# Designs tried in a protein design chat: VH-VL binders against q8zy40. Part 33

Target 1, 190 residues: q8zy40
Amino acid sequence: MIVGVVDYTVGNIGSVLTALKRAGAVPVVVKGVEEAGRVDAVVLPGVGTYEAAYALARQFKEVVLEKPTLAICLGMQLLFESSEEGGGQGLGVFKGRVERIKARKVPNIGWRYTHVVKNSEIIAEGYYYYLHSYGVRWGENEAYTAYIKLEEKYVAAVERGHIIGVQFHPERSGRTGLELIKRFLAVAKR
Below, E stands for the ipSAE of ESMFold2; O stands for the ipSAE of OpenDDE; V2 stands for 0.75 times the mean of E and O plus 0.25 times the DockQ between their complexes.

## First folded at step 9 (VH-VL; framework fv_regdanvimab)

Design b6 (at its last look DockQ between E and O 0.49; V2 from the best seeds 0.00; counts 0 for: pae E 8.9 > 2)
Fold by ESMFold2, look of step 9:
Structure b6 (fold): chain C 190 residues (1-190), chain A 125 residues (1-125), chain B 110 residues (1-110)
Amino acid sequence: as target 1 above (190 residues)
Amino acid sequence: QITLKESGPTLVKPTQTLTLTCSFSGFSLSTYGVGVGWIRQPPGKALEWLALIYWDDDKYHTTSLKTRLTISKDTSKNQVVLTMTNMDPVDTATYYCARIEYYEGWLPYYGMDVWGQGTTVTVSS
Amino acid sequence: ELVLTQPPSVSAAPGQKVTISCSGSDSNIGDNYVSWYQQLPGTAPKLLIYDNNKRPSGIPDRFSGSKSGTSATLGITGLQTGDEADYYCGTWDRSLKAVVFGGGTELTVL
């Protein structure tokens, strides 16, 4: 299975590429919609700056809506309606606004127990690695599948159809993260 | 000074429902990160965790007893209540409640830092 | 079927050192933080170690904890007769979504 990793031209996507290979995918780097049209699934990585990521990710909105998509950290945030980071617009795939998190320490760094509240073929309860200063407050929403507990609860995962977003970094979350990626690929293959 | 105390019947008949109350002082379940759990210990045997409730009303129950256990809290009274249905003689044990201490930071705390004295519940044969 | 395994008993003389092991799996000790409890005869348990190797206020540094892979260890140096107790390890298990305890270890100071 060919998986396109969107290259924002900033940041290091090597860990994502390596994790996809270990999970059994054939990752390729994509920079435009023509390249993305040829892949089986898409990954929006969590590297780079919000400005660079949004400018490019906007081109991929139709691809995200049409193909299986895994959006990681910054990539998940781009799928929401807006963000306080850089005053940026989002793609509006999921309802909610990204805000600076309210936590004892910001950024939120390290392993956190992720609570899954809706049955999911992809997102499993457990510990994942987090590194972020912005997030979406938890609330009642059909797409919000998981949260973490900081000073307030924040969305850890969102799902709608073939579109999956996670606030954590599965590529840095050891076995637990690798199994999540494998499940994403298995569901995407159907 | 933080204290917890278990109260409720000390003798129940088989099939009856046991209701235990944990009354505590020196902390509040309105405080972020605080939880209260229930643990039991049959005579001469190991500790067995039963259930846990957090300040935000998140609840967890041991899987083997999930259908028999209910845990709830009354924050204004500083109480946590455990209900266990369909009691059987094998449920005879000392029942403890305990506080979980949480702190803001990178990693959450798991474990029980202050325990009550325990209350012994006997299920008649 | 206990998910965490401890030796049933250990013994050592006053002043000596003892270690107590706790063996589990990836879903509990491997992924989660371990705590240790002391239960003196006829009393409720008391927390000795949390977050694998941290001591609550009032616990002397002769009590120590460590974790490697799916195993945890409680160390006690300078044994005293007052240390005779049962010792339990505990942690979260993500597969069971539950707290789990070991079977307990009876420490005898001879």
Scores: ipSAE 0.013, ipTM 0.614, lowest interface PAE 8.9, mean pLDDT 88
Fold by OpenDDE, look of step 9:
Formats: structure tokens, sequence, C-alpha cells
Structure b6 (fold): chain C 190 residues (1-190), chain A 125 residues (1-125), chain B 110 residues (1-110)
């Protein structure tokens, strides 16, 4: 399976590429929509600023809607309607607003227990690695499948159809993350 | 000094509802990261976890008894209440409440560091 | 569902070392922290070890905890008559979203 990793040029995607390879995929770097159209699945990676990432990622909205997609951290945040960070405009794939998180320490960095509240073929409850200062507050939404509990509950994962977003970094989440990626690939292959 | 104390009936008839109250001092259930859990132990048997409630009203129940158990808190009174419906002789046990701490972003279970003395409940006709 | 298996009983003479194992039936125990509780006869349980190997205040360093893979171990050195008790391991089952205890181990000091 050929998996396109979208390059926003906002962060290091090397770890994502490596993780995909380990999971049995053939990852390729995607910089444009045409390239993204040629792959079997798409990964929206990244750590960086929301505004800078959106400026580049907005062109991939149709691709996300069409192809199996794994959106990671900032990638997931871009899928929502708006953000307090930057210009505030998102891809609008999911309802919700990205806001600065309330936690003892911001940014939230490290392994966190992720609560899965909806059945998922891809998202398994357990520890994952987080690195973020912003997030989506947990609430009533059918797409919200998992959360972490900081001072508030924040969305850890969203899922709708072939689109999955995770706030954590599966590529940095050891075996748990690798298994998640494998499950994503398995579902994407269908 | 942190203390917990269980109170309620020590004798319950079959099919009746058991209501136990955990009264605590030395801490508040309004404090971030604080929870109170219930554990029971039949005579000569192992510990069995029943339920847990946190400061933010997040609740967990053992699956096997979920339909029979209700846990609630009254923060102003420093009390946690457990109700168990349709009691049976098999439910005869010593019931404990215990304090549990939650670490942000970690497991909902972080150890029960302070326990009540327990209250023995006998279910008999 | 996760099942924690402990030996039903262990025994040793005063001053010796004993270990109590806690084996998980699946990988859940491998991913979560294990706690240990001591229950003296006729008393409520007491937290002995948390987070696999941490001791609460007041717990002597004779008590130690470790975890490897799907198994946790409680170690007691310099065994004393006062250590005669039941010991329980416990952890979180992420599948059931519940606390799970082991079956308990009766420690007898000979």
Amino acid sequence: as target 1 above (190 residues)
Amino acid sequence: QITLKESGPTLVKPTQTLTLTCSFSGFSLSTYGVGVGWIRQPPGKALEWLALIYWDDDKYHTTSLKTRLTISKDTSKNQVVLTMTNMDPVDTATYYCARIEYYEGWLPYYGMDVWGQGTTVTVSS
Amino acid sequence: ELVLTQPPSVSAAPGQKVTISCSGSDSNIGDNYVSWYQQLPGTAPKLLIYDNNKRPSGIPDRFSGSKSGTSATLGITGLQTGDEADYYCGTWDRSLKAVVFGGGTELTVL
C-alpha cells in the first residue's frame, strides 16, 4: 500500500515515514494535490503552527474526503472548523473548535492514557505520546471516539468513515502507536 | 489526617436495596485528581472492586454488577454513596471505601492509598 | 477480560526473602501500572506499592515491586512475623474499564 505523507514543511515527517514503513506500507512524500491523488491513503502529519500548516493543507481537503486519511496532532486539528491559533480557519471536516488546552502544564507533552468511548477498529485504548498546546474540548459529537483527561477532557481521536484523526503521535507511541498504524492500513486496504 | 468511614445497614434482606455511605475527612472531593472507590470482600475471599467516582463526577462501575450499582457524591458533605439493588446472600461481604488519586493524563486507577475500616453487610432472610 | 493470577500461598522463615508473583492473562497488565496491597488479619487493606515499584510514605524499603512483561512481582526482604498477611495485586483493565485484583496470596511466616 502506497501511503502519501503530506508535507506542510512545518515539521519533521521522518518519524512518520519510518513508522509507516515499519507498519508495512510504502510511504511517499506528497507536496501537491496531484501527487496525493495517486496514493492509496493519506497521512496528515505534523507539529507546527496552525496558520502556516493550514495555508498549505487547505488544498488537500478534497483528498481527505476521498481517500483513507490518518491525521496526526496538528493534522487532526486542521480537520476542524476553526482554531484559536492563527487565523482560525480550518478544513471543516469535523465540527468543533481548536482551543488552547487547560492543563497543569502546557504544552501537554508525554505519554497519556487515552480513553476510548466508542468502538473503533483502529483506535485502541491505552497510552500514546502527546505533544500539543491546543486541542478540541470534548463534547457531544458522534465523530469523537476518544479523549484524554487533563483539567478538561479533550478529544484524542475522531473518526468518520475513512477519516481518522488523532491528537497524539502514533509514530512516537512505540508499539501501541505502531499497532494503531497497522490497523489503519488494514482498514484502508479494504 | 485523611480518614474514611463506611456506614449503613449491616443486615439486609434479599431483594432489598443496600445503601452505603462513605464519609471522609482530611480531603475534598472538589479537589482536582481526587476520587473515592468502593471495594467489597466476601468472607475468606478476595477483594472485588465495585465502583469509583471522581471529583468531576466521572464514574466507573464493575461490569458484572453495573445494572445494580449506583455511585454518587455529595461534595458539600464529604460523602460518597453506593447503592446496590436486589441484594442476595452472595453479596454478603465487608464493604470498603477508599481514596484514590488521579494523575492528569494517566490511568483512572492510580492506587487506593487510604481505606476505611470497612462495614460488614450480611444479606439474610 | 484481564485476570491476575497470584499464588494462593507463600511461606518463609523470619529474615528470609519472599516473592509474590502477579501474572496477567493478557497484555493489559503489561501496559498499566500495578499496585500491591497488604491486608493484615482482620484489617482493611493497605497500599503497599503503586506504579509498579513505588512505596507510599511509611512503607519500609523491605518491600519492593517490579514488573516485566505481563508479570508483576512483590518482594519482601527481612521477613518479619508482622508481615504475615494477605497480599493483593491490582491494576486497571482498559478493556473493561475497571480495576482488577488478583486472587490474593497468603503469606505465612514460619
Scores: ipSAE 0.277, ipTM 0.742, lowest interface PAE 2.0, mean pLDDT 91
ESMFold2 (binder alone), look of step 9: mean pLDDT 91; pTM 0.938

Design b7 (at its last look DockQ between E and O 0.04; V2 from the best seeds 0.00; counts 0 for: pae E 17.3 > 2, placed apart)
Fold by OpenDDE, look of step 9:
Structure b7 (fold): chain C 190 residues (1-190), chain A 124 residues (1-124), chain B 110 residues (1-110)
Amino acid sequence: as target 1 above (190 residues)
Amino acid sequence: QITLKESGPTLVKPTQTLTLTCSFSGFSLSTYGVGVGWIRQPPGKALEWLALIYWDDDKYHTTSLKTRLTISKDTSKNQVVLTMTNMDPVDTATYYCARIDYEGWLPYYGMDVWGQGTTVTVSS
Amino acid sequence: ELVLTQPPSVSAAPGQKVTISCSGSSSNIGDNYVSWYQQLPGTAPKLLIYDNNKRPSGIPDRFSGSKSGTSATLGITGLQTGDEADYYCGTWDRSLKAVVFGGGTELTVL
């Protein structure tokens, strides 16, 4: 399976590429919509600033709607309607607003227990690695599938059809993260 | 070529503070997924992990020595510093620094490159 | 503070096969990748195996790794005199939030 990793040119995507390879995929760097159209699945990586990332990611909205998609951290945040960070506009795939998180320590960095409240073929409950200063506050939403508890509950994962977003970094989450990626690929192959 | 080298005093008196520096080349601690850790080995004994620091300043310390250990980095100098307070003869060991691999599986993927180690003796 | 358990020593004749076990728990080997390190006498440890069963560049295929459940195994075939060393398993412990090593295994080539 060929998996396109969108390059926002805002951070190192090497870990994501490596993780995909280890999971059995053939990762390729995608910089444009045409390239994205040639791959079997798409990954939106999660390092950088919201504004810079959105400027590049907005062109991929249709691709996200068409192809199996794994959005990671900032990638997930881009899928929502708006953000307090940057220009404020998101892709609008999911309802919700990205806000600065309320926590004892910001950014939230480290392994956090992720509570899964809806059955998922891809998202398994357990510890994942987080690195973020912004997030989506937990609330009633059919797409919200998992959360973490800081000073408040924040969305850890969202799912709609073939699109999944995770606030954590599966590429930094050891075996748990790798298994998640494998499950994503397995579902994407259907 | 990736290299790491430990430097610091080889003799420390009891109750004094040990400061070790790990100088490295061939990689940057500003790179996503990169970390540097410290491991010690008393003579004829097993490896003992001490601390780990990542590019994003995330730090981990062994619980037994947490109150005595401090790890920090200077990315611009390609250095990681370990301080250990209240040294005791039992802390006599060879101290190693090692790189956590670029592959990105955290917090532990493997320590793929090690320094040669520096022997620290604690004696009055 | 050793969390992983290894046999203290193993021995075999040149050309033979040896295995070194590493026993842990669900919070370490059960959930995380295992690495193996070779330490020749008087030298620093060297990464031998990572991700349970992968060899870094330069490591011969005589060395192999496997993991099952909460245990890992290092295999060495075609034993050579140069293989005489201490071998350590290592991984991450989720509960301790620490890197953990085994007690080490001394391999003697008879």
Scores: ipSAE 0.011, ipTM 0.567, lowest interface PAE 9.5, mean pLDDT 90
Fold by ESMFold2, look of step 9:
Structure b7 (fold): chain C 190 residues (1-190), chain A 124 residues (1-124), chain B 110 residues (1-110)
Amino acid sequence: as target 1 above (190 residues)
Amino acid sequence: QITLKESGPTLVKPTQTLTLTCSFSGFSLSTYGVGVGWIRQPPGKALEWLALIYWDDDKYHTTSLKTRLTISKDTSKNQVVLTMTNMDPVDTATYYCARIDYEGWLPYYGMDVWGQGTTVTVSS
Amino acid sequence: ELVLTQPPSVSAAPGQKVTISCSGSSSNIGDNYVSWYQQLPGTAPKLLIYDNNKRPSGIPDRFSGSKSGTSATLGITGLQTGDEADYYCGTWDRSLKAVVFGGGTELTVL
């Protein structure tokens, strides 16, 4: 299974590549839409600045809609309608606005229990590693699959078809994160 | 040193099922990214790709023969097996197995090591 | 019939240069890396070029590959009589989910 990891030019995607390899995928770095069209599944990683990530990711919207996609941290945020980080627009795949989180400490760093409220073949309840200063407030939405509790509830995962977004870093979440990636790959093969 | 060797019958009758085994050494099909494919070449004709299996058991078959082909692996024995049903004289060919090159970052990087081939004749 | 088109034959004198073309589509050559194989008479194919333009260890630099759009080209310079062989291009086709080969090109050195 060939999995394209989108490189926003700024940031380190090494841990995502390593995690995909450990999960049994053949990861490749993709820098443009042409390359992304050739892969079996796509990963939007959580590295870089919002501006650089959106500028490139906007070109990938059709690919994201057509292929199994795992969007991680910043990558998940790009799938929403807008973000106050960098005053940016989003890809608009999911309803909601990305905003600075209300939390005792910002950024939200470390392991947090993630509550799953809808049946999911990919997202399992448990502890995952978080590192983010922005998020989407929890609310009524059919796509919002999981949340974490800070001072308010924030979206931890979203799903629509084979498009999966997570606020946490599965590539840094040990066994639990590796198993999530394996389940994504298994569903993507169907 | 990476080597692959094809084995199986060299003569089969029409309608019989052909089973070919690719035995290899110098690499493992449990290695992430590695695949083994089967290719045939009728006498005096071009190469025709048949099937491919990856380390994760992902499989691909040429469309024209998909219903006749099965491919499987036994990672512990370093073997890949191709089965082709309902053989016909037009299936007479030299059959090769080859390792897919997993170096690089796109799905097809070449078939970097080939077996010597085994010639299968289909006649009554 | 074949997804990838190659000229059926090419020829040139010893010491000269020859090129062999391989024409495809966006779903194969356009989207994917191209490999080239040399098949000497009576032998198994041998990987000559991978990843469009890279040589495996042991392949002389007089063999070269390139890709432009939906076409790929194998170049052979300093042609030797030992280069007489059939040459095949190959690549992945994303829409067929299959490896595809060209029909082959017979190189004659005269």
Scores: ipSAE 0.000, ipTM 0.466, lowest interface PAE 17.3, mean pLDDT 87
ESMFold2 (binder alone), look of step 9: mean pLDDT 91; pTM 0.938

## First folded at step 10 (VH-VL; framework fv_regdanvimab)

Design d1 (at its last look DockQ between E and O 0.03; V2 from the best seeds 0.00; counts 0 for: pae E 10.3 > 2, placed apart)
Fold by ESMFold2, look of step 10:
Structure d1 (fold): chain C 190 residues (1-190), chain A 127 residues (1-127), chain B 110 residues (1-110)
Amino acid sequence: as target 1 above (190 residues)
Amino acid sequence: QITLKESGPTLVKPTQTLTLTCSFSGFSLSTYGVGVGWIRQPPGKALEWLALIYWDDDKYHTTSLKTRLTISKDTSKNQVVLTMTNMDPVDTATYYCARIEYYSGSYWLPYYGMDVWGQGTTVTVSS
Amino acid sequence: ELVLTQPPSVSAAPGQKVTISCSGSSSNIGDNYVSWYQQLPGTAPKLLIYDNNKRPSGIPDRFSGSKSGTSATLGITGLQTGDEADYYCGTWDRSLKAVVFGGGTELTVL
């Protein structure tokens, strides 16, 4: 299947493209809504600044709502209502506000055990690679599928229909991350 | 020096509720990344995990007993309490509490290992 | 397979080496770190190995651990009569959201 990776023009998306190829997809780079209309699924990558990413991502809100979407790190954060990063607005797909995380070390870097609290065809409990300074505080919400424990609990994954957001980088999470991407593609095909 | 000690009744009757207290010193459950777990061992049998509580009040219970188990903590008293309802002779065992850390250097674990154990308390369930 | 399998017993002479296996599945040993515990007769278990292959302070280097795929191994060299004990592997199981232990291995030094 053809998977469009949104390029915010500031950041390296090579790891995401490689991971999608390994998972059996045909990744293409997209910068506009017309290009995104031709793909079977969309990836919002986790590279770039919040301001630059939001400026482009707001054009894609309808595509995200209509097509299977995997949003990674910064991409997941764009799906929330707002962000402290750069005074940013969000797309409002999920309830919640992105804030600077409280942790022994910021940014949160490294492998973290990710706790899954709801059944998911895509998100599995296990270790994933994290690199972020902002996150969404955990709370009761039907869309909040997984969390990590820092000084507080933070959202690690959100799901609504075919829209999947993860705070970690599956493209940098070894076999665990590759299997997540494969499950996303399998669900997206149906 | 870190120590944990289990206390509670040594003999209970079937259907009664067992309450065990883990009293510990040398660490605090207010410490980031620390937890206390409960494990039992029937006579001549393997170790069996029961429950775990972390510094942030996150809790886990073995699936087969989760409707019978309650775990709680009193951080100011350095205590963790396990309650197990509807006791049966098959629940006869030595019950241990142990310290666990959620952090292993460069990785965050739900289970780092139980690095300090209490001496255990033997509970017999019979009429 | 939701439980960890260990041999019921192993034996060897003083000064020899022995290995104790622990086999599980992707949801436990495969995805998580393995710990090993020594339980001397009449005593509480003691942590021997954590994070698959690391020793706590005070554990001699003749105790070692390793992990490959869904299997873990405890190695003991230079066996002493004081090593006679039950040995347990333990890890997290993501499907059960629980800690699981192996059935234990009784080590005899003859």
Scores: ipSAE 0.006, ipTM 0.618, lowest interface PAE 10.3, mean pLDDT 88
Fold by OpenDDE, look of step 10:
Structure d1 (fold): chain C 190 residues (1-190), chain A 127 residues (1-127), chain B 110 residues (1-110)
Amino acid sequence: as target 1 above (190 residues)
Amino acid sequence: QITLKESGPTLVKPTQTLTLTCSFSGFSLSTYGVGVGWIRQPPGKALEWLALIYWDDDKYHTTSLKTRLTISKDTSKNQVVLTMTNMDPVDTATYYCARIEYYSGSYWLPYYGMDVWGQGTTVTVSS
Amino acid sequence: ELVLTQPPSVSAAPGQKVTISCSGSSSNIGDNYVSWYQQLPGTAPKLLIYDNNKRPSGIPDRFSGSKSGTSATLGITGLQTGDEADYYCGTWDRSLKAVVFGGGTELTVL
């Protein structure tokens, strides 16, 4: 399976590429919509600032709606309606607003137990690695699948059809993260 | 409470080496995502960034002074040291150290902001 | 050498609003978050704005920041005498691999 990793910001996506290879996929870097059209699935990595990322990622909205998609950290955040970061506009795939998290320490860095409240073929409950200062506050939403508990509950994962968003970095989450990626790939092949 | 304080000589002769120490409390330079930077300001002039060191010993220096600057840390002492060789009267300035967060927003960036500054120490280079 | 450009000075009467611009390039403001610093006379700089438009605790909402393209702007409403200070923009430059500051703007309250 060919998986396109969207490169819409300045940053290192090497860890995502490596994780995809380990999971059995053939990752390729995608910089444009035409290239994205040639792959089987798409990964939106968490790279760069929100504003810079949105400026370039907005062109991939149709691709996200069309192809199996795994959005990671900033990638997930871009899928929502708005954000306190940058210009504040998101892709609007999911309802919700990205805001600065309330936590004892910001940014939230490290392994956190992720609570899964809805059955998922891809998202498994357990520890994942987080690296973020912003997030979506937990609430009633059919797309919200998992949360973490800081000073408040924040969305850890969202799902709608073939689109999966995770706030954590599966590529940095050891075996748990790798297994998640494998499950995503398995579902994407259907 | 987070504090930083600069210490070192306030008078240096030309061609000598300046050694400044930044002593801090309220945080640790062993913490992931933490850095300490040095900034100077000549009298009546703008801020000038000099160097930055992170928890993982990653270092950055301003290009114009790279050959003259050395930044190092002693995590156990909560200290960062800046050395500047071949001092000249043009290097007369107030020198600041400041804490820098490694991460900004949802992803890592080398620069987030300098959220806490020391009081600064004035260094005069004169014969 | 200064990488970010600011106006040398701005002035306004108490109660009015002022804006301070900061112009850069794609390798700095274009790609990275901008911070603003306030330096009162005879004191060390303090962080005023981070992440383009966020205020640290203790900073009043009279201060605001924005970014568009390769430029950033600091806004101050309800100008007070105590706001008389030098203001600096700063960010990371990817090409230089360095923190860069503007030349500073002197704000005078008339």
Scores: ipSAE 0.022, ipTM 0.596, lowest interface PAE 7.6, mean pLDDT 89
ESMFold2 (binder alone), look of step 10: mean pLDDT 90; pTM 0.930

Design d2 (at its last look DockQ between E and O 0.04; V2 from the best seeds 0.00; counts 0 for: pae E 16.1 > 2, placed apart)
Fold by OpenDDE, look of step 10:
Structure d2 (fold): chain C 190 residues (1-190), chain A 127 residues (1-127), chain B 110 residues (1-110)
Amino acid sequence: as target 1 above (190 residues)
Amino acid sequence: QITLKESGPTLVKPTQTLTLTCSFSGFSLSTYGVGVGWIRQPPGKALEWLALIYWDDDKYHTTSLKTRLTISKDTSKNQVVLTMTNMDPVDTATYYCARIEYYTGDYWLPYYGMDVWGQGTTVTVSS
Amino acid sequence: ELVLTQPPSVSAAPGQKVTISCSGSSSNIGNNYVSWYQQLPGTAPKLLIYDNNKRPSGIPDRFSGSKSGTSATLGITGLQTGDEADYYCGTWDRSLKAVVFGGGTELTVL
């Protein structure tokens, strides 16, 4: 299947492309809404600043609502209502506010055990690689699927219909991440 | 010096509720990454994990006894309480509390180890 | 209920080396760090090894731990009579969301 990787021009998407290929997909870079409309699924990658990414990502809201979507790290954060970082406006797909994380070390960098609290066909409990200074505090929300423990609990994954958001980088999470991507692709084909 | 001590009844009748208290010193359950767990050991048998509670009030219970177990903490008193309902003779065991760390080194570890144990308290369930 | 498998007993003469195995699965040992506990007769367990191969302070270097795949091993060199005890492996199981222990191994010093 053809997977569009949205390019916000805010970070390196090479690792995401490679991971998708390894998972058996045909990744293509998407820079506009028209291009996104031609693919079977979309990936919202991202390492960068919220403000810069949102300025470019806001045009893809309708695409996210229409197509199977895997949002990664900053991509996931953009799906929420607001953020303490930058201008504060999000896409509003999920309820919640992105805030600076409380942790021994900020940014949170490295492998973290991810706790899955809801059954998911895509999100499996285990270690994933994280790289972020901001996150969504864990709380009561049916869309919240998994969390990590820092000084507080933070959302690690969210799910709503065909939209999956993960705070970690599956493309940098070795076999565990690759398997997650494969599961996403399998579900997206339905 | 880190210490934990279990307290509670040593004799319980069937169907009654057991309440055990773990009093500890030398550390605080408000400390990031710290938890306290309960483990029991029937006479001549293996260790059985029951439950644990962390500094952020995150709780885990063994599935087989989840409906019967409740774990809570009072950070200000340096105490963790375990309640177990509907006790049965099969629940006769030595009950331990122990400190556990949710380590935040290079990796977050859901299980770091139980590095300090109480001496245990023997609970007998008998009519 | 015992998710980890240990030999029920091992024995050796003083000064010899013994190994205790702990076998699990990808949901526990395969994914998480293993700890070992020593329980002397009539006493509470004591942490012996954590993070697969690390020793807490006060534990002599005669004790060692290793992990490979879904199995872990405790090694004891220079066996002493005081080492006679029960030994348990333990780890986190991601499927059960629980701490799991082995069935314990009784070490006898001949």
Scores: ipSAE 0.015, ipTM 0.587, lowest interface PAE 8.1, mean pLDDT 89
Fold by ESMFold2, look of step 10:
Structure d2 (fold): chain C 190 residues (1-190), chain A 127 residues (1-127), chain B 110 residues (1-110)
Amino acid sequence: as target 1 above (190 residues)
Amino acid sequence: QITLKESGPTLVKPTQTLTLTCSFSGFSLSTYGVGVGWIRQPPGKALEWLALIYWDDDKYHTTSLKTRLTISKDTSKNQVVLTMTNMDPVDTATYYCARIEYYTGDYWLPYYGMDVWGQGTTVTVSS
Amino acid sequence: ELVLTQPPSVSAAPGQKVTISCSGSSSNIGNNYVSWYQQLPGTAPKLLIYDNNKRPSGIPDRFSGSKSGTSATLGITGLQTGDEADYYCGTWDRSLKAVVFGGGTELTVL
């Protein structure tokens, strides 16, 4: 299946492209909405600055709403209502506000056990690799499928229909991350 | 309570530019998923949607008038402005503004309905 | 011509039930949510039904909405003289990237 990875032009997306290829997808780089119309699914990667990513991701809002989407780290944060990072605007796909995390060490770096509270075909409980300074506080919401525990609980994954967001980097999470990507692709093919 | 009110000229000559302001209270365009739209109704005829602006500055315009319409917002003043160029007698109508709310959990569709309407302002285009 | 088609008029006696249809296509009603508006004579439209079948607060349950395929229906039971109005359906059209309204239906209570 053809998977479009949005290129914000301010970061390296090579790890995402490699992980998608290993999972059995045909990854392509997309820079505009026209190119995204030809793909079967979309990935919003987790690299770049919030401002640059939001400016481009906003142009893709219609595509995100219509196509299977995997949003990674910064990409997940863009799907929320607002953010303390970079001017405060988000795409508003999920309820919640992105804030600087409360943790002993910031950024939150490394492998963390991810707690899954909702039955999911894509998101599985286990260890994933995290690298972020901002996050969404955990709360009651049907879309919030997983959390991590720092000094507070933070959203690790959100899911509604064909739109999946993860705070961790599945492309850097070894076999558990690869299997998550494979499950995303399998669900997206339906 | 949520209210919207249209203001602007009631008489315009052909070829002139119409500028209408929607002033509202009880909500903010800083809130995610909120938008304001403009609708017109010629005398004795059906409703015709014109344009819509969302909190994130995303904009939509009716296809037939797209080159004549501009919509903008001033969030600090709680105002949305519609500008229509090259007015013609066929544009004589009552012009309404209305609030729209976009809900979390169904982002496939940018529109659910216009839940609060202004009272409307009648604009006549004649020589 | 019109993207959404409604009957131009319907009528029924007080206390009876009436339905108003709205016919569209897969680019609008088929894949999008439908809203209904009531416009009393000389007044602005009022939202009556949203999200196909939901009522805003203050709208009595004798007003109902439904959708099947590319058609939507507004139902009104227990008709009252105060229900005499024009009724419009509205939805998003994906191809036009626009909100579209039906031509309106004039309800007369005899």
Scores: ipSAE 0.000, ipTM 0.481, lowest interface PAE 16.1, mean pLDDT 87
ESMFold2 (binder alone), look of step 10: mean pLDDT 90; pTM 0.928

